# Ledger of designs, part 41: VHH binders against Diaminopimelate decarboxylase (lysA)

Target 1, 379 residues: Diaminopimelate decarboxylase (lysA), of Deinococcus radiodurans (q9rtk2)
Amino acid sequence: MSLSRHALQDAAQRFGTPLYLYDAEELDAALWRVQRAFGDARIFYAMKANPNLNLLRRYAAAGVGFECVSLGELLRAEAAGAGGERMILNGPAKSDAEYAAAARLGATIVVDREEEVVLLPPGSRVLVRVNPAMTVSTHEHLATGTARSKFGLTPEQVPGTLAELRDAGHEVLGLHMHIGSAIEQAEDFTAAFARVTELRAHIGGLSVLNVGGGWSLNADLEGIAYEAHEAARVFGAELWVEPGRYLVASAGWLLTRVVGTKRTGRNFCLVDAGMTEFLRPMLYGASHPLYPMWDALATEVWDVAGPACESGDLIARGVPLPTPQRGHLLLIGEAGAYGASMSSTYLSRPRPAEVLWTGHDWQLLRRRETPQDIWAAEV
Below, E stands for the ipSAE of ESMFold2; O stands for the ipSAE of OpenDDE; V2 stands for 0.75 times the mean of E and O plus 0.25 times the DockQ between their complexes.

## First folded at step 24 (VHH)

Design Z3 (from Y3 with D50E Y103L; framework vhh_7pa5_2; at its last look DockQ between E and O 0.62; V2 from the best seeds 0.00; counts 0 for: pae E 8.9 > 2)
Fold by OpenDDE, look of step 24:
Structure Z3 (fold): chain B 379 residues (1-379), chain A 121 residues (1-121)
Amino acid sequence: as target 1 above (379 residues)
Amino acid sequence: QVQLVESGGGMVQPGGSLRLSCAASGFTFSKHRMSWVRRAPGKGPEWVSEISYRGKSTYYADSVKGRFTISRDNAKNTLYLQMNSLKPEDTALYYCAKDTWELPNWGYDYWGQGTQVTVSS
């Protein structure tokens, strides 16, 4: 990584803590890896990972499109300069407002259920999401391609739905699939792609195959790309991909400050960031790398705990750390995805600022909220 | 064996310019951040500038911002420091320093012999 200790200290001094930091060089590198691996595939950033407008503008400038799963995300994409074929509307329960916005913006709409055939705006450009009914090794909340999931049509429903969409006058581009998150090996996609390609005998060729995202940070991109391209070739289709976490996770950190320590039933390193700033540990049991920005002679086992009056407000449990003291800085890695985006104002805690290292200086991407910002909409 | 060899130092008048170079060998240059550090007589080492492994990110001490420019050529395994608008307080021995590999270690594991920069009327 390109960040240094002094740069991080400077950021803390200038912008306070807790603080989200991003590295433009790392963002670019991640995008380059995807581009290199997937070649001519069209890339749509799954912005739910991080919807910051400044990041979106960077991606737009790089020719990346956007997968949107809400009205707000559609409007963010628009604000970033995207529209038309550069925009996808996805989601299992689309609102009338989302359909209307998609029509206005010319977004491709991913059909997630049969009922949508009669809900679509006239003459929509559409993909049909297929649930391949696969089992993946990930958290149940992150498994989107299982038989029990709320996402997509069964393979058996796909032929009939495609026919109905065409009869209704929509432009049917092809299929969409997404098997889950934190997928590492290409082999995890093999069965899903095989299941989808079996549909070729029933539905014929397609213009587009969108294979979603869900790649882990250590994913075999080349292997996944090979499998995806082969699947697309079966249909004679253009390949679309929807990376989110992969593009932004490693390029972002959460900087937090030690508030104090507690030695009772366990050793607690108390920090000013918790579940309201970074929810993934509590929600998914996610483990993130921790980088103590201090030295000490002794190393002990610590729980890293946030300030919330919640017993579950732990960033990490049972981690070795140099003995912390009040004022020390702790850096949390892989926080560029589903960190800031999942932050909340629980306990009337303002969301942290966000800054970007542009190569020469820190750029403010989001100002720190004030408490008054939280209840601005209250009467 | 890691080697860092600085060059380009000398004596200049205030307002003058110098360009320092550092030739690196014995390690994969393109995988490491590099820094310039200087030491004035009677003072401890002072960080001057840092550059990322691909050269896309640069850092500067407040004392040299706007005057100094750090760069690198990974194909030549060389680090540079363009120093403009030099001041007497810039007088120091300038070292090329290899940054440690990854977080959480932000220190330097190797230094060059240094090149002397003297700014005087």
Scores: ipSAE 0.020, ipTM 0.437, lowest interface PAE 4.6, mean pLDDT 91
Fold by ESMFold2, look of step 24:
Structure Z3 (fold): chain B 379 residues (1-379), chain A 121 residues (1-121)
Amino acid sequence: as target 1 above (379 residues)
Amino acid sequence: QVQLVESGGGMVQPGGSLRLSCAASGFTFSKHRMSWVRRAPGKGPEWVSEISYRGKSTYYADSVKGRFTISRDNAKNTLYLQMNSLKPEDTALYYCAKDTWELPNWGYDYWGQGTQVTVSS
């Protein structure tokens, strides 16, 4: 934990709770680790992890591009100041508006389906997404479920699709792949890269190999980078990578305040943040570090529960805490990714403010919503 | 054994400057947040300033903001406090402290012996 308790207490006083907080030093450190491990590889931030426009502007100023999966994300990348050469449009079900925006902006389009060859704007810059675990086989019932992924083409479909894209007049840059999420070890990539590099004999060299992201927070980046560069070398390609969670998760926190306690067979620590602010525990069963900001011995086990009338609205279950009291602050760590970006206005609860520690003071990144903001579009 | 040794204190006139140093040993200095804490005669401890493990983030008590600058040199395992525009109320024994987030010992787990700063006309 890099932020001081004094800074956090001041943030709670100035901006209220629940509050998303980010640390510029930790954001910079995470980007540095990726740059150090991957060398000259081009980095595209997968903004679905945290699309806050102020964070995007910081990445754009550092020369980082963006991986976008919707019209809204393309427009955020544009608003952040990214040029089209630093934008990627991905997704299995792109709309006509998304194709048009990508063409206008000069973004690279990732072809996910053979059908897209005839849907692309004229003269598009393209990558073809390959799922190396997919095969076309008369024994498809023996596959482990990978043949049922909705993302990308099989390796067997790739040569024909590349040829069709070239015949249609598109600028074919190469291949895209993304093998999963929370990947820790280089070995998780080895078989996938072997399947993809076998294509060299059928498709020749490429300008770009994009290996995606999906790295865990404690991933062996050096090992992964080595494997990725070796795969790119087989094609003579420039390496592209798409970190999302890795860049932002450990640089962000959610600060919440205890509203009260309840003892009804289990001990409940009731806080002002829950599923509408931070969905990950409920949706994924995710565990996040908790930092009580009051000093006493933990003598009991508590469930930390949010304010919603839902039995699943729990931030954490069965955690040792010193006895909480109304007004105490509790900090939730590793909340910089898929936290604020997945917040909702369920129960008409306003979304929290977001602030950045610059190294010497707090900068407001998003004001707290008012109740009026929630229904402003209703006519 | 963890050791923190402060130096650089002394007597100065109001408006003067001092630079405190803290030599750290017995732990991996570059992995830990560090703080300056002071104790005026007959009073309890007062937190002064804090610096992140790489020196990129600093925070100051309102009473010293703009006048004091905390820094560190991780190659030399040394923490510094540059004190400018000193006032009589800055008179205190200044401690270098190693911070921790671990429960229940939230606070400072190791302190130096302190270095005396006296501001008098």
Scores: ipSAE 0.012, ipTM 0.507, lowest interface PAE 8.9, mean pLDDT 88
ESMFold2 (binder alone), look of step 24: mean pLDDT 81; pTM 0.827

Design Z4 (from Y3, 16 letters changed; framework vhh_8emy_2; at its last read DockQ between E and O 0.84; V2 from the best seeds 0.00; counts 0 for: pae E 3.2 > 2)
Fold by ESMFold2, fold request of step 26:
Structure Z4 (fold): chain B 379 residues (1-379), chain A 121 residues (1-121)
Amino acid sequence: as target 1 above (379 residues)
Amino acid sequence: QVQLQESGGGLVQPGSSLRLSCAASGFTFSSHRMHWVRQAPGKGPEWVSDISYRGKSTYYATSVKGRFSISRDNPSKTLYLQMNSLRPEDSAVYYCAKDTWEYPNWGYDHRGQGTQVTVSS
């Protein structure tokens, strides 16, 4: 845990709970590790992991581009100061407004399906997303295998689609691929890269090979970077990468306060954050580190539960904690990615504030919503 | 086998400066946040300052902010506290401490032996 407990206590007093917190030092460290491992590869931050404008401005100032999957994300990248050469528009079902914005901004468009050839704005810069048709794994990738069924073209569709894009007058830069999430080892790429590089004989060289992201927090970045550069070399291409979660997850936390406890066969530590603030434990079964900010004589096993009237509103099951009391602070780690960005106003609960530790003080990034903010657009 | 050894204390006049040092061994110094804590006669321990593992983030108690400066040198495994404009109420034993988030040792799992600072005319 990289943050001062004294600074955390100060944040709880000044901004209330639940509270999202980010550490600039850890954000910088994660970016440095990617830059060190990937050398001259071009980095596009997948902002779906955390689209907060202050974080985007920090990346833009460092020369990092953005991978965008909606009109809103394109406009966030523009607001952060990115030029079009640092913007990618991806997604299987792009709207006319998204195509128009990408054209205005000069963004690179990732073609996900054959129909897009006739939908693209004139003279678009494009990549074609290829799905190398990997066998569905019974390990961690079972759910992502389902998601991959709707993304990208088959290798057999690629040569024809590239030709049609060129005939339509588009600037065809190359290929895009994204083999999954939670990629830890270079060997996870092997079969996918082999299938994609076989296309060299049919399509020739490329200007760009974008290998996506999806790296686990424990990923062997140097090994992955080596394999990615070798694949790009087969095409004579510049390497592009799209980290999201890796860049921000470990640099963010969710600070909660114990509301109370309940002992009804199991011990429940009830906190002021749950599924509406932090969906990952319920949606993905994700396990996140917990940091109690108190001590006690006894340690017991607790389920940490949120405030919603939903049986699945649990942050953690069966964790050892010093006996909690109302008012105690509990910190949830690895919450910088897919935390605030996936928060909701279900049950009319306002979204929490977000703050950044600059190294010496807290900077407010998002004010806490009021209940009135939730219905302000209702007529 | 964590060891922390403070030095640099002494008897000084009000308005003087002192620099405290803490030599660390028995753990990966560059992986841990470090603290200075002080204890005056008849009072409980008072947190003074802390510094992040790479030294880029610092935080201070209100009573010392603007007068004290924490720093570290990771290659030599040494923590420092520069104390300027010393006041009689700064008189205390000063300890360096290793941060922990691991229960049951939450807070500071190790402190040094301390170094005495006395500010008197």
Scores: ipSAE 0.514, ipTM 0.841, lowest interface PAE 2.9, mean pLDDT 90
Fold by OpenDDE, fold request of step 26:
Structure Z4 (fold): chain B 379 residues (1-379), chain A 121 residues (1-121)
Amino acid sequence: as target 1 above (379 residues)
Amino acid sequence: QVQLQESGGGLVQPGSSLRLSCAASGFTFSSHRMHWVRQAPGKGPEWVSDISYRGKSTYYATSVKGRFSISRDNPSKTLYLQMNSLRPEDSAVYYCAKDTWEYPNWGYDHRGQGTQVTVSS
């Protein structure tokens, strides 16, 4: 926990709750760890983790590129000053608008299926995504490298697709892979890298090997980097990486306020943040560290529940907390990734504000939406 | 065993400056946020300032902001509080404290014996 509880109290008073908070020092530290571990590898921030423009500007200034998976993300990257080799377009179902934007911006396009050979803008810079058909230990929604996933070409399809891309006049840089999320050990990559490197005999050397991201917060970066560099070496390729969650998750928190308690079949700590602000617990069954910012005489077991009229709107189940009271603050950790980015206006709930701790003060990164913001586009 | 020892307090006139020190031992100093807190006679503990484990982030109570400066030297395991433009209401016993998110203990799991600061004309 890098933030001052007193600063957090100040933030709640100034900006209200729910509130997303980020620590600039922790953001920098995470990036430094990646840079240190991977050396001369090119880093592309997977901005789907957190696309806040202020964060993107910070990364752009640090020389980090962007992996974009939508038109909106391409345009965000552009707004942050990125283009050309610093921008990647990825996705399993790219739109014509996305292809056009990629062409305009000079982005590297990741080919996800054979059909894209005839859809690409003329003279595109491309990577081919390989699905190594590996089973990894992660949530089903996070398993991107399995045989049944909607992502990437089979290894058998890769040689022919590369040839077709070259024949069509595209600049083929190399291969892309992404085996999943929450990968902890370097050994989890060994089999996937082995499968991909087997292609060397068929396709020859490459300019680029992009190994994606998906690293857990406690991942062995040095080990992963070693494996990745070895794989790249097989092809004589430059290594590209696409960290997202790793860069931002631990550097962000969600601050919520207790609105009340309920003692019925279970004890409920009712807070003003729920599925509309922070979806990961409900969607992925994710467990996040909770930091009660209050004292009490007794500790009891509580369910932390949001305000949504949905039975599944629980942040946590069966957690020990000091007896909560209305007005108390609860801090949720590891919320810098897929928190704000996955927030919604379901139930006409405005998205929370976002603030950055600069080391000495809070900087507003996003104002709290008003209800009118939600229906601004409605006729 | 965690040990904190404050020093540098004394009797000074209003408007003067004083620098407090806290020597830490018995834990990984560089891994923990540190705090200064103070307690005046008849009053409860008042948080004054804190500093991140790397020393890059600082925060201050409104009552001391602009006048006090917190810093740390991790190699020597020392915490500092530079107090400028001192006022009579700053008179208190000053403690350095180790950060914790566990309750109670006012958010601190350890503090020293404190050092007396008295501001009087």
Scores: ipSAE 0.692, ipTM 0.890, lowest interface PAE 0.8, mean pLDDT 94
ESMFold2, look of step 24: ipSAE 0.495; ipTM 0.835
ESMFold2 (binder alone), look of step 24: mean pLDDT 83; pTM 0.849
OpenDDE, look of step 24: ipSAE 0.367; ipTM 0.759
ESMFold2, fold request of step 26: ipSAE 0.456, 0.461; ipTM 0.817, 0.821
ESMFold2 (binder alone), fold request of step 26: mean pLDDT 83, 83, 83; pTM 0.854, 0.854, 0.849
OpenDDE, fold request of step 26: ipSAE 0.310, 0.398; ipTM 0.733, 0.775
ESMFold2, last read: ipSAE 0.503, 0.385, 0.468; ipTM 0.840, 0.775, 0.822
ESMFold2 (binder alone), last read: mean pLDDT 83, 82, 83; pTM 0.850, 0.847, 0.854
OpenDDE, last read: ipSAE 0.626, 0.245, 0.510; ipTM 0.863, 0.701, 0.822

Design Z5 (from Y3 with R54Y Y103L Y110H; framework vhh_7pa5_2; at its last look DockQ between E and O 0.02; V2 from the best seeds 0.00; counts 0 for: pae O 8.9 > 2, grease 24.4 > 24.2, placed apart)
Fold by OpenDDE, look of step 24:
Structure Z5 (fold): chain B 379 residues (1-379), chain A 121 residues (1-121)
Amino acid sequence: as target 1 above (379 residues)
Amino acid sequence: QVQLVESGGGMVQPGGSLRLSCAASGFTFSKHRMSWVRRAPGKGPEWVSDISYYGKSTYYADSVKGRFTISRDNAKNTLYLQMNSLKPEDTALYYCAKDTWELPNWGYDHWGQGTQVTVSS
């Protein structure tokens, strides 16, 4: 982290807490790592990780495309200056509005089920998503490539669907796969790639192989890239990748303030951020690094608890922290992905502001919502 | 200027007793929780005890529970720690620490220089 304590304090003072912080240098570094590892592969940012328009504009300027899974995301991509071959529409249950928007914008559409053959706009550019039916070492909700998942066609369905798409007059570019999130080792992809490459005997060569994302922050990018390029080579295809979390997670933090402490059955460090600001701990049981911005003589075991009237509203359980006091600042790491994007207005809590460290100052990326913003659409 | 001055430390035999005091100045004493923390050579710092604003709530580490008693006299701006049934493992430098409630503080708000407690036969 390139951020100084002073800078963080300044941010808290200027913008309040809870506050999402991003580091431009870290964003650039993550993108560079992907570019270096994957070479000529086309990169599509899975913006569901963080759809902030300012971040999208940065990626657009860097030549990165966008994988979109909703109408809103398509429109965000458009607002960021993307379209055509730089835009992908994905999703297991696409709406008519999403098909129409994809057609208007010229987006590549990922076919997720056989029924879409007759739902696609005329002359669509398409990929077919393959479910490799694999078990990966990740949370159940993060596993998208299992036989039980709602995503993609079976390998057995792929040849027939490709043929039907071609017969229907669509431009079939190739295949898409995504096995899950938080994948650590290249070997986790090996089996999936092997399963997909078996299709070569049945479907022939392809123009594109999109291997999705799902890379953990410590993933062997070079190993994954090697396997992915080999798989693409089998088809004679161009390689596409869809990193999301990897690009933004480490570059973002959630800054929260200690509201108080409680010593009852356990020691509680009470903070002003909770499940409404950062949902991953509660939803996925995710553990995130914590950086206390204070010093103390003693370290104890604490539960970090949010303000929600929910028993499960814990950021962390049983973590060692210097003894906290009201007013202290706590940084939650790896919060650049699925932090702000998954925030809610539960309990009529406004969403936090978002700021970017440019190297010398803070840039506001999102103003803090007001309570009135929450019910603006209510009659 | 906030000042915390610990006193009352010394050398005692196992089973002995000591009473530590902490004189506070430079802030509104009754508006802050106060803590005792100790650090032994070669060991990590250990929280010992905590007391609420008016002494209505007291908390203790398991290692000292039943042996130590924290108290405060807000009229005298003084924090106390009565230590009974002392053990060799209680040997440490004992600090008085001020709780903070005002924004912003990066460090532990304030603590004294400490008073040495040595339990040895």
Scores: ipSAE 0.013, ipTM 0.235, lowest interface PAE 8.9, mean pLDDT 91
Fold by ESMFold2, look of step 24:
Structure Z5 (fold): chain B 379 residues (1-379), chain A 121 residues (1-121)
Amino acid sequence: as target 1 above (379 residues)
Amino acid sequence: QVQLVESGGGMVQPGGSLRLSCAASGFTFSKHRMSWVRRAPGKGPEWVSDISYYGKSTYYADSVKGRFTISRDNAKNTLYLQMNSLKPEDTALYYCAKDTWELPNWGYDHWGQGTQVTVSS
């Protein structure tokens, strides 16, 4: 845990709870680890992990590009000051408005379906997403790169699609791939990279190989980078990568306050954050580290529950905590990715404020929503 | 075995300066936040300052802000406190402390023996 207890207490007093907090030192450290492992590879931040415009501005200032999957994300990248050559538009079901925005901005478009050849704006810069269509050998090797995935073209479709794109006058840069999420080891990439590099005999060299992201927080980045560079070398290609969660997850926390406790056969620690602020535990069964900011004579087992009238509104189940009391602060770690970005206004609950620790003070990144913000578009 | 050894204390006149050191061993120093805590005569412990594990983030008690500077040298496993413009109120036993968020030692799991700072005219 990188943040000072005293700075956290100050943040709770100044900005209220629930509160998303980020640490600039941890953001910088995560980017440095990717840069060290991948060398001269070009980095595109997958902003779906955390699209806060102030974080995007920090990445843009560091020379990092953006991977975008919607019109809104393209416009966020533009607002952050990225030029089109630092923007990627991805997605299996792009709208006409998204194609038009990508053309205006000069973004690289990832072709996910053969049909897109006739849908692209004239003279687009493109990558073709290949799904390696790997044969399932064990249940633990299954990933988004399997034959059941809705993403990308089969290897058999790739040579024809590249030729059609070139014949249509597009600037064909190369290939894109993304084999899964929560990937830890270089070996998880070996079969996928082997399948993709087999295409060299059919399609020749490429300018770019984009290997996506999807790395776990525990990933062997050096091993993965080695395999990715070897795959790019087969094509004579520049390597591109698309980290999202890896860059921001460990640099962010959700600060909550205990509302009260309830003992009904199970011990419930009731906090002011739940499914509307932080969906990951409920949606993915994700475990996140918890940091109580108090001590007590006894430690017992607690369920940490949010304020929603939903039995599934549980941040954590069966965790040891010193006995909580109303007013105590509880910090949820590894919340920098898919936390605030997946927050909702369900139950008409306003989204939390977001703040950044600069090294010596807090900078406001997002003001807390008012109830009126939630219905401002209703007529 | 975790060991923290403070040094650099002494007597100084008001307005003077002093630099405290804390030599750390028995753990991976660069992976932990470190703090300075002091106990003045007749008072309980008072947090003075803390520093992140890479040294880029620092936080100070209001009573010392602008006068004290915390720093660390991870190559030498050493924590420092530069104290300028010292006041009689700064007279205390100063402890180097290793931060923890692990049960059962919330706050600080290891302390040094302390080094005495006395500011008098």
Scores: ipSAE 0.427, ipTM 0.810, lowest interface PAE 3.4, mean pLDDT 90
ESMFold2 (binder alone), look of step 24: mean pLDDT 82; pTM 0.823

